# Ledger of designs, part 52: VH-VL binders against q9vpl3

Target 1, 224 residues: q9vpl3
Amino acid sequence: RGKINIQRPKAPHYERARVVAVTQPKYPELPKAKSCFKTRAERTQQQQENPYNEIIAREVRNWLDHSRLVAFFHLSSITADDIFRVRVQLHKQNLHLKSYGSKIIEQAVKNTRYEAIVPLFHSNHCIVFSPDPEKTAALLRIVRRVPQMVLLGGIVEETMLSRNQLVAYAQMPGLHAVQAQLVQTLSQAPGHLIQQLQAHQNSFVQVLDVHAKNQMNEETPKST

## First folded at step 1 (VH-VL)

Design f26 (framework fv_anetumab)
Fold by OpenDDE, second read of step 2:
Structure f26 (fold): chain C 224 residues (1-224), chain A 120 residues (1-120), chain B 111 residues (1-111)
Amino acid sequence: as target 1 above (224 residues)
Amino acid sequence: QVELVQSGAEVKKPGESLKISCKGSGYSFTDYWIGWVRQAPGKGLEWMGIIDPSDSYTRYSPSFQGQVTISADKSISTAYLQWSSLKASDTAMYYCAKLGFSYGEYFQHWGQGTLVTVSS
Amino acid sequence: DIALTQPASVSGSPGQSITISCTGTSSDVGGYNYVSWYQQHPGKAPKLMIYEVSNRPSGVSNRFSGSKSGNTASLTISGLQAEDEADYYCSSYDSSSTPYVFGGGTKLTVL
């Protein structure tokens, strides 16, 4: 009688597993502490009733127009406290965290060059604005510590970038560093070329010398 | 028990310098921000600025930027508010307050206040 | 300085429920759940009554409650008592200008 390994109960048969999964009392998830971002539904309802939606939309546009760095994030079950902490960290770097409803964003960017960002706003989102594109690395460093903030993409210097492109951009050496590297590379090129040319010339001369010596040896009559 | 004890009342003349203090006790001083709030006689509360005592990071209200200096000495768990040159309009009650959590957005505990009177 | 708008005064009788409103913008009250309420008795320092729209600190009576709708936050005091007579201030995080902004204050009189 095979010892029922109590420590590794055999996975129930697929059908039993289905029944157990369906019959497991879905304990109502304890209302996530009211400190969480309002559900999309709650935000949408509040936005519809706001007579100042146009004003807010204008504000959003203004931020977009005056920012050289814009980053879009999905928020996954982030608490108010977590948001505040992140906001403060961002503020230290002159980064501005904003949150707007999807409808407001849609209104703000309608018939503008930013219309392409609308599909990014399907759930709870926030936007980070900065006048300085050099702050991209700082932004990513801060956000990496916040797993609830998921980078979706952004705009840098009026160019829409994917998540991967933003990460790549942040890893790039500063313009001056790249320029310096380029100058170094260019300055080394002539030296290498000269060396190669000289090496070839020297080799050629050596071959010629050997040839000349061989010819001289052949022309020396064996004075018997 | 969390306690913020402020320095005593001050009577000054216009043009004089002043530095008032707020000493925190009963908690880790470097883990929480300190804010300063002004209340002119018979008026409402005005946010002046905040400081992180851990690294002395400060933020000021635009109305108080350049008018006052907020500082902290974490070795003695004390925050400071100072003026280089007082004005009659600086006459007010000044409160220090501990924020509710690290990088908090609410003032959880308040000092008893320091009355500053500036008169010729 | 863009202050949050509060009524100058409210009054109620003992046992009644009163509400104090605090109206801001989408950059402060309407944008975030970072509204706080403070009670101040004459000659005393302010006391935190509500934080983050609806949370009560330890030691604060359950008669005090907070809510928010749109750009307006509200403090409700149920079962009004004589000791509730005080000035009440709302505060909010402000993302557009100053990190923090206070309302103008509301004088509550218990009749």
Scores: ipSAE 0.020, ipTM 0.516, lowest interface PAE 5.6, mean pLDDT 82
Fold by ESMFold2-Fast, scan of step 1:
Structure f26 (fold): chain C 224 residues (1-224), chain A 120 residues (1-120), chain B 111 residues (1-111)
Amino acid sequence: as target 1 above (224 residues)
Amino acid sequence: QVELVQSGAEVKKPGESLKISCKGSGYSFTDYWIGWVRQAPGKGLEWMGIIDPSDSYTRYSPSFQGQVTISADKSISTAYLQWSSLKASDTAMYYCAKLGFSYGEYFQHWGQGTLVTVSS
Amino acid sequence: DIALTQPASVSGSPGQSITISCTGTSSDVGGYNYVSWYQQHPGKAPKLMIYEVSNRPSGVSNRFSGSKSGNTASLTISGLQAEDEADYYCSSYDSSSTPYVFGGGTKLTVL
């Protein structure tokens, strides 16, 4: 209940972009416009830059930097009412559905470690962010009901994962140490992945056995 | 203990309506999905559909979409499978099952089954 | 509609080990670690024996084990006993329009 709070990145200041745009002459070729321009350097820089796009790109970078789970989806045509229902279900699990234009995404991730995601955004898309990587299973369960959303891949603990690797990660909820090892294993070269995933499964079974025994011991005084 | 108790056997004629039930106990009913699985006489298991009891969202196998309706009443921890008009080909054993894990990838606990016989 | 491929029957003698295969595609068995196995005795409901490829539920004998390689999952029963005689079904998550698919089933006969 109270543990689900959306900490949104600072909102873009559209008014700043408008102020910059309004200070530019609309028709540079007119004699009046030319004579009224700010210094050539100032005017040229303001005309070349779109402050609105850069503000939104900063918001995207902020989400990427502050989220331990990022999932990328292809998004087919969907009604506003339907996407709102999906957004509500995701929000209950501390999952934040965002949609940005492909040019904004490209601008946001250019010259960053996230640049490899750019090809994912050349079609209709959306992104889900969360500070809690344990919510990957809940995310996939919710999205299973939305045929318009197709999982492409994601980033968990700053490690790029394919669709299948992200699904595998979802199977290990509540075991932070094993989950960290799994993320490392999933980023390894193919071939050793199977062996290490099986080792993690064996460790998980041992942890479950200890947990079950502890739970039984704690419940015994109440049952008697 | 987790238990799923299904309604009793039914003998119906083609064209009749039918609603069978599956009552869950021993667990939080809204935390797990319920699936319906059909088994025709002498045949294998066939998935029909699934329901999330927390919001009554359903998903059907393409073979059963429009043929049956799955519903749930979380106030009495009961899921339902219903037909508006039965056919002789609906003769089968019908199982309900509680899915495991939060992703719902396996049928963890099964009801005893409801035999539905449709004949003239 | 899309069924996983299992042998129709397998047989063994008491104390022997037998293996039942379950072959699918990269969209089901090969793509995910969501393979489960069910045991069904005549006239009874199916019982979960293995989930998520190799995990055993409480109450299931350690003689039952599961594994997977590529698009093929396997159920192995060691120390075969008379009560193991039953039908065995595999199931997998499927990323297509049918999210759960069952194998055709394998009849195990204990000699």
Scores: ipSAE 0.006, ipTM 0.448, lowest interface PAE 10.5, mean pLDDT 76

Design f27 (framework fv_anetumab)
Fold by OpenDDE, second read of step 2:
Structure f27 (fold): chain C 224 residues (1-224), chain A 122 residues (1-122), chain B 111 residues (1-111)
Amino acid sequence: as target 1 above (224 residues)
Amino acid sequence: QVELVQSGAEVKKPGESLKISCKGSGYSFTDYWIGWVRQAPGKGLEWMGIIDPSDSYTRYSPSFQGQVTISADKSISTAYLQWSSLKASDTAMYYCARTSPFYDILTGFDYWGQGTLVTVSS
Amino acid sequence: DIALTQPASVSGSPGQSITISCTGTSSDVGGYNYVSWYQQHPGKAPKLMIYEVSNRPSGVSNRFSGSKSGNTASLTISGLQAEDEADYYCSSYDSSSTPYVFGGGTKLTVL
């Protein structure tokens, strides 16, 4: 059994690595005093940006901002016809399948809260958007029938989720059911605690009573 | 198979009312929106409006706002286009078509009815 | 009426490649990737050929392709055939006065 080199851990599987990269918390960078002067590099980068890409990037941002469910998929050798079929199925569930270039995605999410998704877009990919997070289960059900679509991760209610977390989320009871369960659990906790506390007190009192009775019995002279 | 079947050709006089129909089959009627498109003789396609049959949400082109009424009966998978008072200028082919919008964004129409010819003449 | 601008007519010989342009504004073609192309034969209902700029529905020939640059979308028909002779209409989502708009149409003649 090869000693797990803790100092050089084996690179995680590609999919896992991508999910981990996306789920890493982004800590706010301390505001670097923006020099009033744009560097030559910044100017050159701005000039090379295709206006068309900016428009598409804006569209992507719009989708991200208005979606409560976003799922990212890798596409493996899928035909246009297959994509269309899947799109129709997804649409029936108010799920919207879109595909964008990696560069466009990068541009779209640059300096935004969505920047963490960039590592997911290294190959052929598609994104499913929905305004309804409750459709996660429906999404997974449909995609399971499409082997060419591989779930990479997603965003639900502004929270980045790994593939496994999305699957888990889809299996969870609705928010209200969970809340109800929580309330029920919380409501039972004080009663149980009180019972336990009272039980100990009662037990102690009983022991003292028995002790007192025994002492009284020992002090009663056997009147011969 | 997805089909949209429209009502038959209509010949009317100016001032008369008219209601034409578009029946969808082969799909869940409430999962898609129905648009109406006018095509005057020898002219291009004109978008008139659209309806979400699920809740009867409707949007009109400014050119057709107040000129026509679009409605739907989801129980029989049918959409309607109606005029309260026809004009000679309403003479045209009218098509219904299915689309899958995202929010308020309209996408392409993937299935079309065969069209209803409306002729308005004195 | 706000319409997308198309050439009135385009012609080509069998086997050639032709392109039909559709020019709009930043509120329609330029602002969104929701451009569609329709083919209409005489006396027939329009048929969707391209949706969302470049996607082909099932059953549509791979000879048909779509692209967009700036405010102009393009339909390209490669290997032109006699049956391609028809009217072609572009359409787009419009965020301005009307949520959807058609182009004026282009008559394609195969010589």
Scores: ipSAE 0.000, ipTM 0.496, lowest interface PAE 12.5, mean pLDDT 83
Fold by ESMFold2-Fast, scan of step 1:
Structure f27 (fold): chain C 224 residues (1-224), chain A 122 residues (1-122), chain B 111 residues (1-111)
Amino acid sequence: as target 1 above (224 residues)
Amino acid sequence: QVELVQSGAEVKKPGESLKISCKGSGYSFTDYWIGWVRQAPGKGLEWMGIIDPSDSYTRYSPSFQGQVTISADKSISTAYLQWSSLKASDTAMYYCARTSPFYDILTGFDYWGQGTLVTVSS
Amino acid sequence: DIALTQPASVSGSPGQSITISCTGTSSDVGGYNYVSWYQQHPGKAPKLMIYEVSNRPSGVSNRFSGSKSGNTASLTISGLQAEDEADYYCSSYDSSSTPYVFGGGTKLTVL
């Protein structure tokens, strides 16, 4: 969608949730001899965890609702330095790499139009968000260099696209009207799209198995 | 119009060096990778290697690793294939072709150059 | 060496349907959905006919279709025409040391 002058909601602040949690009153260490004191601390901990989870789920919904480009990836083992470099390159293009637990994603998209994506996130994953769908080409160019990130599909202009359809979209000229028409043409019925995404997921599982076997063969035989 | 234009035919002697070119036009050159494919006379297609012009990242087929060098100059939208010392067995048609891979996974070559015939004989 | 196995030749009559097979292993055709098919007329550069198993580039006739079952990919040409007479090559991503491999090629003769 285009910029909305009243609807420009501020992106949720993950750091705000952390700041709120950190600024909560600190409680003294529990004396083991007093069970009532333990019960109070447990109650306080549960209250902190409940608001935190709700805040993160709301953050995910806000990212989904206010991003015109969402791409979802499987994420294999990657070093902190490598993912940091990727995040920096993406950020320069107004592309925001986020990682959320599967439970949080399920909670965030339950009873929404995005609920169909939940099966994609049962394994290790990450999501890239952007308000600018023209950045799809930049996104794919950057992640080509990151073999640990495997593209599963995405959402462009609120339309769910398979991996192949998202790549096709990235190769189009920058005329928004032409791109919107193609997105509509490329879009599939939800059932068909889910089948395509699941088929790609199955192919990806085979990729992981082959990759793991190749790594074992290269490393294990070399290790004396 | 998307087009890949290759340099003209070459006739060389064994031991000579050679550099052939492939110029892209009608598209953003750095948004696509350029691969090189060899076809010996009367034989099939053989993939040699590929380059990402945006950062000059290259990958080679094991058969061609160390035998050839692939390079690119993004300022003039041109990719190159080079030999330090030609052999008679290098006699072949050489094609350049464009692709858009996924994480180094090659998905197919959509536009091809017209080919450069290289003949190496004494 | 030939990484993917294709029949050396196949033939058909105008209007007939023919299928060309391309057999690999779990490290290429069987493991991934990155199979392409190329058409090459004598003295010409190859032309992409199918990519990612079953997708057609713009401008390629819908008479050409691709599929895959296990380690074998197939190119089917329906309503065979004289101009379809050419060499056909399959190719695939390969997760072993070579990231891209071609089949040996199939000569299609239209009689």
Scores: ipSAE 0.000, ipTM 0.449, lowest interface PAE 11.3, mean pLDDT 77

Design f28 (framework fv_anetumab)
Fold by OpenDDE, second read of step 2:
Structure f28 (fold): chain C 224 residues (1-224), chain A 121 residues (1-121), chain B 111 residues (1-111)
Amino acid sequence: as target 1 above (224 residues)
Amino acid sequence: QVELVQSGAEVKKPGESLKISCKGSGYSFTDYWIGWVRQAPGKGLEWMGIIDPSDSYTRYSPSFQGQVTISADKSISTAYLQWSSLKASDTAMYYCARGYTLEWSYGMDVWGQGTLVTVSS
Amino acid sequence: DIALTQPASVSGSPGQSITISCTGTSSDVGGYNYVSWYQQHPGKAPKLMIYEVSNRPSGVSNRFSGSKSGNTASLTISGLQAEDEADYYCSSYDSSSTPYVFGGGTKLTVL
């Protein structure tokens, strides 16, 4: 059994590594004093931007901004027919399957809160968008039937989730059920507290009674 | 059977308006994009634009931007191509076609039979 | 109008293999794997033969194949038959000028 080197853990599987990289919280870097002058590199980069790419990038951003569920998938040797079938199935559930070039995605999410997703798009990929986070279970059900689609991670309610977290989320009871459980739990809490408080009081009373009885017994003169 | 059926041939004069139609059947109309393609007599194919019938999102080829209007009525599974003022140069066969994706990935798999538009004085 | 470059015509004898090229730029054919090929017989609507460079739709003969190298996509027709005589158009996503662009078309004659 190879000694698990705790100091240098084996690099996670590529897919896992990618998801972990994306799910790492990005802490705002302190605003570096932006020089008022755009560097030549920045100017050249701006000039090379294809106006159509910008349009598509905006579209991607719009999808991201208006979706409460976003799922990222790797595509492994999938045929157009398979994609089409999946697309139709997803669409019936108000799930929108989209595919964009990596460059377009990079452009779309550059300097946005979504920038962390860029590493997910190094290979053939697709994105599923939905306005309804409750469709996560439906999405996973459909995709499970498509072995060529590999879930990488996603965004639910503006929170980046790993693959495992998405699966877990899909298995959770609906929000209402959870809320109901919470209310039930909270409603039981006072009862428990009261019981505990009463138990302590009762214990105290018992101790006092015992003490009183002992005192009475001590005061009873041994009638000889 | 999946098919796109276009409206019949049109003979018009310059300056007249025209609206031709493309009706989809045999599939969910809102699941696919509809593209319009022009083919002048003896010439090649030209992309005009694409519409997503689900929300009527439209993209035009630069050459046709402002020259035509593409629209759709999803309630009757129909897409439209219209001119406000026809020109002789608009004489062509016009095809509608079904696209797999908005992302331009898969091409157009189903085509209408075409609508011949003749604009002559 | 920026079009993809195709040979005007190609010819071959029955049973031969022919290749039609479609040359673009890094903004279209070279930049994306969104190349499609269409066959058009005289007086008929175009038919999708290849999509995404090399994929065949259902019902399309396996004699048709597609490939891409650099900025050039290619349609190969093996075992040429008389029925293959038609015009062939390539198409690609274009990020620079038009969202979608066709080639100029190639007339294939079967001798």
Scores: ipSAE 0.008, ipTM 0.498, lowest interface PAE 10.1, mean pLDDT 82
Fold by ESMFold2-Fast, scan of step 1:
Structure f28 (fold): chain C 224 residues (1-224), chain A 121 residues (1-121), chain B 111 residues (1-111)
Amino acid sequence: as target 1 above (224 residues)
Amino acid sequence: QVELVQSGAEVKKPGESLKISCKGSGYSFTDYWIGWVRQAPGKGLEWMGIIDPSDSYTRYSPSFQGQVTISADKSISTAYLQWSSLKASDTAMYYCARGYTLEWSYGMDVWGQGTLVTVSS
Amino acid sequence: DIALTQPASVSGSPGQSITISCTGTSSDVGGYNYVSWYQQHPGKAPKLMIYEVSNRPSGVSNRFSGSKSGNTASLTISGLQAEDEADYYCSSYDSSSTPYVFGGGTKLTVL
């Protein structure tokens, strides 16, 4: 049967503890609020020397291996209470919101077809995982209410999708498998997707907006 | 054809409750969110709030949070705007309008004809 | 939330072009490309003229165009006609505490 469990992905114990902490009514305040700030060099050295990163990288690989839906988001300033409420709403739909450092993601996707996503995680980001690709519509409905989360793209059935392709996939009523198969033949080159996503928020939103409108206008051209 | 039809004009006294309606037709009601917009006599448009009829999720403008309740009944393709206790300052034209549920980017493309609410003693 | 700033009035003669500005902040107009423009004739419901800064819905004349620079969006109406006389409102997505905010509105008079 292998390691993939279709009904419930097997998460390491430490990840289960994190999920439980997110869904708890209250959690302890972080000592970081009272700590002194560290220099960039000190932070970098401590992270590079920390073997805990390898354990978390294995967690990320497990999520990638067991998820048929992965969505990538830019995350702007958001309160802990707001992100917690979003995480709870997503969890009810079997959607799992995770945030990992870029170095950890790089280690997780090294030697995989997804190495090209690494540049997406140089700024604040989060990822949503699910074993159920039919939940893409529920995901986008929830996230549209969170303006601090901006969809960058995703992976459905191991196929890299742009924001527009993922939105189109979400709008398909019960034809998910057929459209996913069609999208596989149109798999975006990771370089092209990354170029779109590295633009400033205003710039890349404008590009995605223009592209979506051009596609719609070409299908139904205006007569006047 | 796609349209939103609102309930008729209302004349009320301060302290009375009121519930006005907005019925969608010609489209899949749960695929679009419904927003409510207020226009006081001789004044501009004010965003009141919004509802996603598919799960009844609501979000209110800070000016209207706690002042009104927005709800929807997807079985009859109707959204509602309700006051528990009207004030004279609630005298205005109230519009409902639809927008796309998966993105905020499309604007409000279909508008109801408006419901005039007059509150006077 | 802070309402978007529009001039109270603008005027032009038939055949001329006019521009209406809509100024916000980096949390609304400047931060996103989700600016819409609405036309309202007296006693009528508003009509969507422009969405996502520069796109026109089907049935809207190409005389209407939209643009944005920094925190200011603009609606330009070319070849003014008497039927263009109306109130014009901008609206933007707001990342603060409201889903959308409206501008104060601009009364266009065709002389």
Scores: ipSAE 0.018, ipTM 0.512, lowest interface PAE 8.2, mean pLDDT 76

Design f29 (framework fv_anetumab)
Fold by ESMFold2-Fast, scan of step 1:
Structure f29 (fold): chain C 224 residues (1-224), chain A 121 residues (1-121), chain B 111 residues (1-111)
Amino acid sequence: as target 1 above (224 residues)
Amino acid sequence: QVELVQSGAEVKKPGESLKISCKGSGYSFTDYWIGWVRQAPGKGLEWMGIIDPSDSYTRYSPSFQGQVTISADKSISTAYLQWSSLKASDTAMYYCARAHYFGSLSWFDPWGQGTLVTVSS
Amino acid sequence: DIALTQPASVSGSPGQSITISCTGTSSDVGGYNYVSWYQQHPGKAPKLMIYEVSNRPSGVSNRFSGSKSGNTASLTISGLQAEDEADYYCSSYDSSSTPYVFGGGTKLTVL
């Protein structure tokens, strides 16, 4: 038994709640099959500085572990309406736009091969996750219309790719071509990719005037 | 082989309209953006704007916004540059070029052969 | 917007090395590693020689190299040949008023 029509429904409020629910990203569970890609020590390391921060860092690790596509972006000034529209477009392609503080990212990637990328996230940034690597082309098409989002690079099938390599991946037709590029990417030193990503991040930090004082502190720029 | 082929030279009078073309071949046309660059006689290169042929999204240099229209027809792998009313100061060589435009990517390769536009009374 | 600053002309003899500078601000050359260099022979379309400061496309001679320090990018041509005589343009991403800007151009004469 229920009270039918006793409480008048407020359509606008409920419509808005449904829209928010549709655009809200869903967090995947930690995959047991992925535990072999991380050492036991890394998974059991205690990070008890703040229980709330550890919960969020665990969410980031869940996204990284479950996502076969991860793309990193610099994010400049953007309105709430514009980012909402981008999030809706991405969600339709099973692409999940997330933003986390640099401290949370650091806690999530601590003691992994990705720890060195933490400096890339000290300025405004966002990350797009997907369990579906074939959506890379759709991601790049959507982001091309959003000049506030600048692609820095990403991770595909647990392999780090530069911006150019991620663009090339989007254009690949099949598994054999993809495997060949992954082998080539794995042969590259992680430092080279980090240098490329850091160079782009530093450039945008300078343009945003976030580190204007650092530019003024520069002494004797002497490379010709 | 990857190539951009532009329409032939044009001679027009001030106030006339004009539309020039740039046809891509040897690659997937919608996978790359097309930029337009102007070079006045005896002068340097000036960036005009760029288009994503996959959805016709455009960006213009402030100097050319409102002066020209950039468009594309992906079904025939062709980009266009259009003037509603030409001026004598529009006399120049116009180049199209293929670009990657993911914010941080900003280079052109290959370039079309150029279209010379002469506007005189 | 004001174009990036390049010397109007440079000259060298066959076999020598020359350097062409490209100076901007923190909103273009200084702020980003998206500097490109183009070669243009008279009556021809420009050709990409260098992209992202120092990367060379396939088919471009290793005599061409690029670098950057602060707000100034440089194109160095070693072992000068007569065929290198051309106009050279730098370009960069520009965050201030246009997303792309060219230098004024440098005429290289091989004497």
Scores: ipSAE 0.007, ipTM 0.483, lowest interface PAE 8.5, mean pLDDT 76

Design f3 (framework fv_anetumab)
Fold by ESMFold2-Fast, scan of step 1:
Structure f3 (fold): chain C 224 residues (1-224), chain A 121 residues (1-121), chain B 111 residues (1-111)
Amino acid sequence: as target 1 above (224 residues)
Amino acid sequence: QVELVQSGAEVKKPGESLKISCKGSGYSFSNYWIGWVRQAPGKGLEWMGIIYPGDSYTRYSPSFQGQVTISADKSISTAYLQWSSLKASDTAMYYCARQDEFGTSDYFDYWGQGTLVTVSS
Amino acid sequence: DIALTQPASVSGSPGQSITISCTGTSSDIGGYDYVSWYQQHPGKAPKLMIYDVNKRPSGVSNRFSGSKSGNTASLTISGLQAEDEADYYCSSYAGSNTYYVFGGGTKLTVL
């Protein structure tokens, strides 16, 4: 599982230094950086109400408010170098990869229309944000090379979409009117989206088990 | 200016080992994928696998997993396709082809001239 | 053996337009915009004609165009010329396990 099928940029060292400087926001990154070095005792204390959690939750709400495209992924074990390659290519397309704890996400979306996404984040996860919904096709093109990232669903123009609906959205022409029409056509009630996304999570677990047993895909649809 | 140059034709007997090469020039070899494509006589194209020379990450077609080994040496800008034991069914034209830069799309923009491998008793 | 279905042959006269279809499933052609088309003359290596469904590389005539609808991609050649006589192969991303797959190929005859 350690290796990923990601193509490298022409000038990785130069790109890496530049992208790291650009992609790291100054505030409120302090609580996030601190969490990487927490001891067992500090992690236990974080289970209590923590004012730093509110700062990070505010950051998450800010990303949600300023993004017209949000995609949710299950994230399997991946090396720092591999995830960095993904970040670099995503950033070039104005796509911003973020990881937040489940409690932070719950706090951020509590009492909002997006509260339904909380169950998706009980296991390892990451989120990609963009102000440009036309970048959905670019996102899927990049992520298809990263088997450790499995698309669960997303939000486009404030409408919650399943994996299949998001994939269909990506295939449409870049006209805003056409994309808005597609979103309305493909969208489901929020309650139904949770069921679809959880079904995809369960299917992913089954696919991983089948793959481990030297069998991957089981569905062979017939056009007629 | 981008060029992929493959090794010359090979005539082998079943059970023999073989290693063919694909040398890239005119571009940054470590930053592009190299794919291998097989074409049996009178048949279509079959994708065998792909390698990223920068870190030697490989991906094989399920049909060729365990039957061939793909490798690369970035210091000499050369990719390789290798068999430990050839079969008559390995008789084919073998192409190497370059795939676009990191994270853009899935297509082979430049192709080698091909290496004909003939395996007969 | 072949994941993508193409007609075995297609024919046209000089100046006509022809279309070659390439049919897959929702997990390859239908799921993504990663369809490519390659032209192969007898005894030669394939040449990229179309990538990402409808994009042309530099040096490829604008007579060649691509499209996709559902699980079927199409290559259209307008103003047929004798030099267009060749085998044409489609290809697509085929899911994370298989990765890449070709169609069976279509022989274009210009009469």
Scores: ipSAE 0.006, ipTM 0.433, lowest interface PAE 9.8, mean pLDDT 76

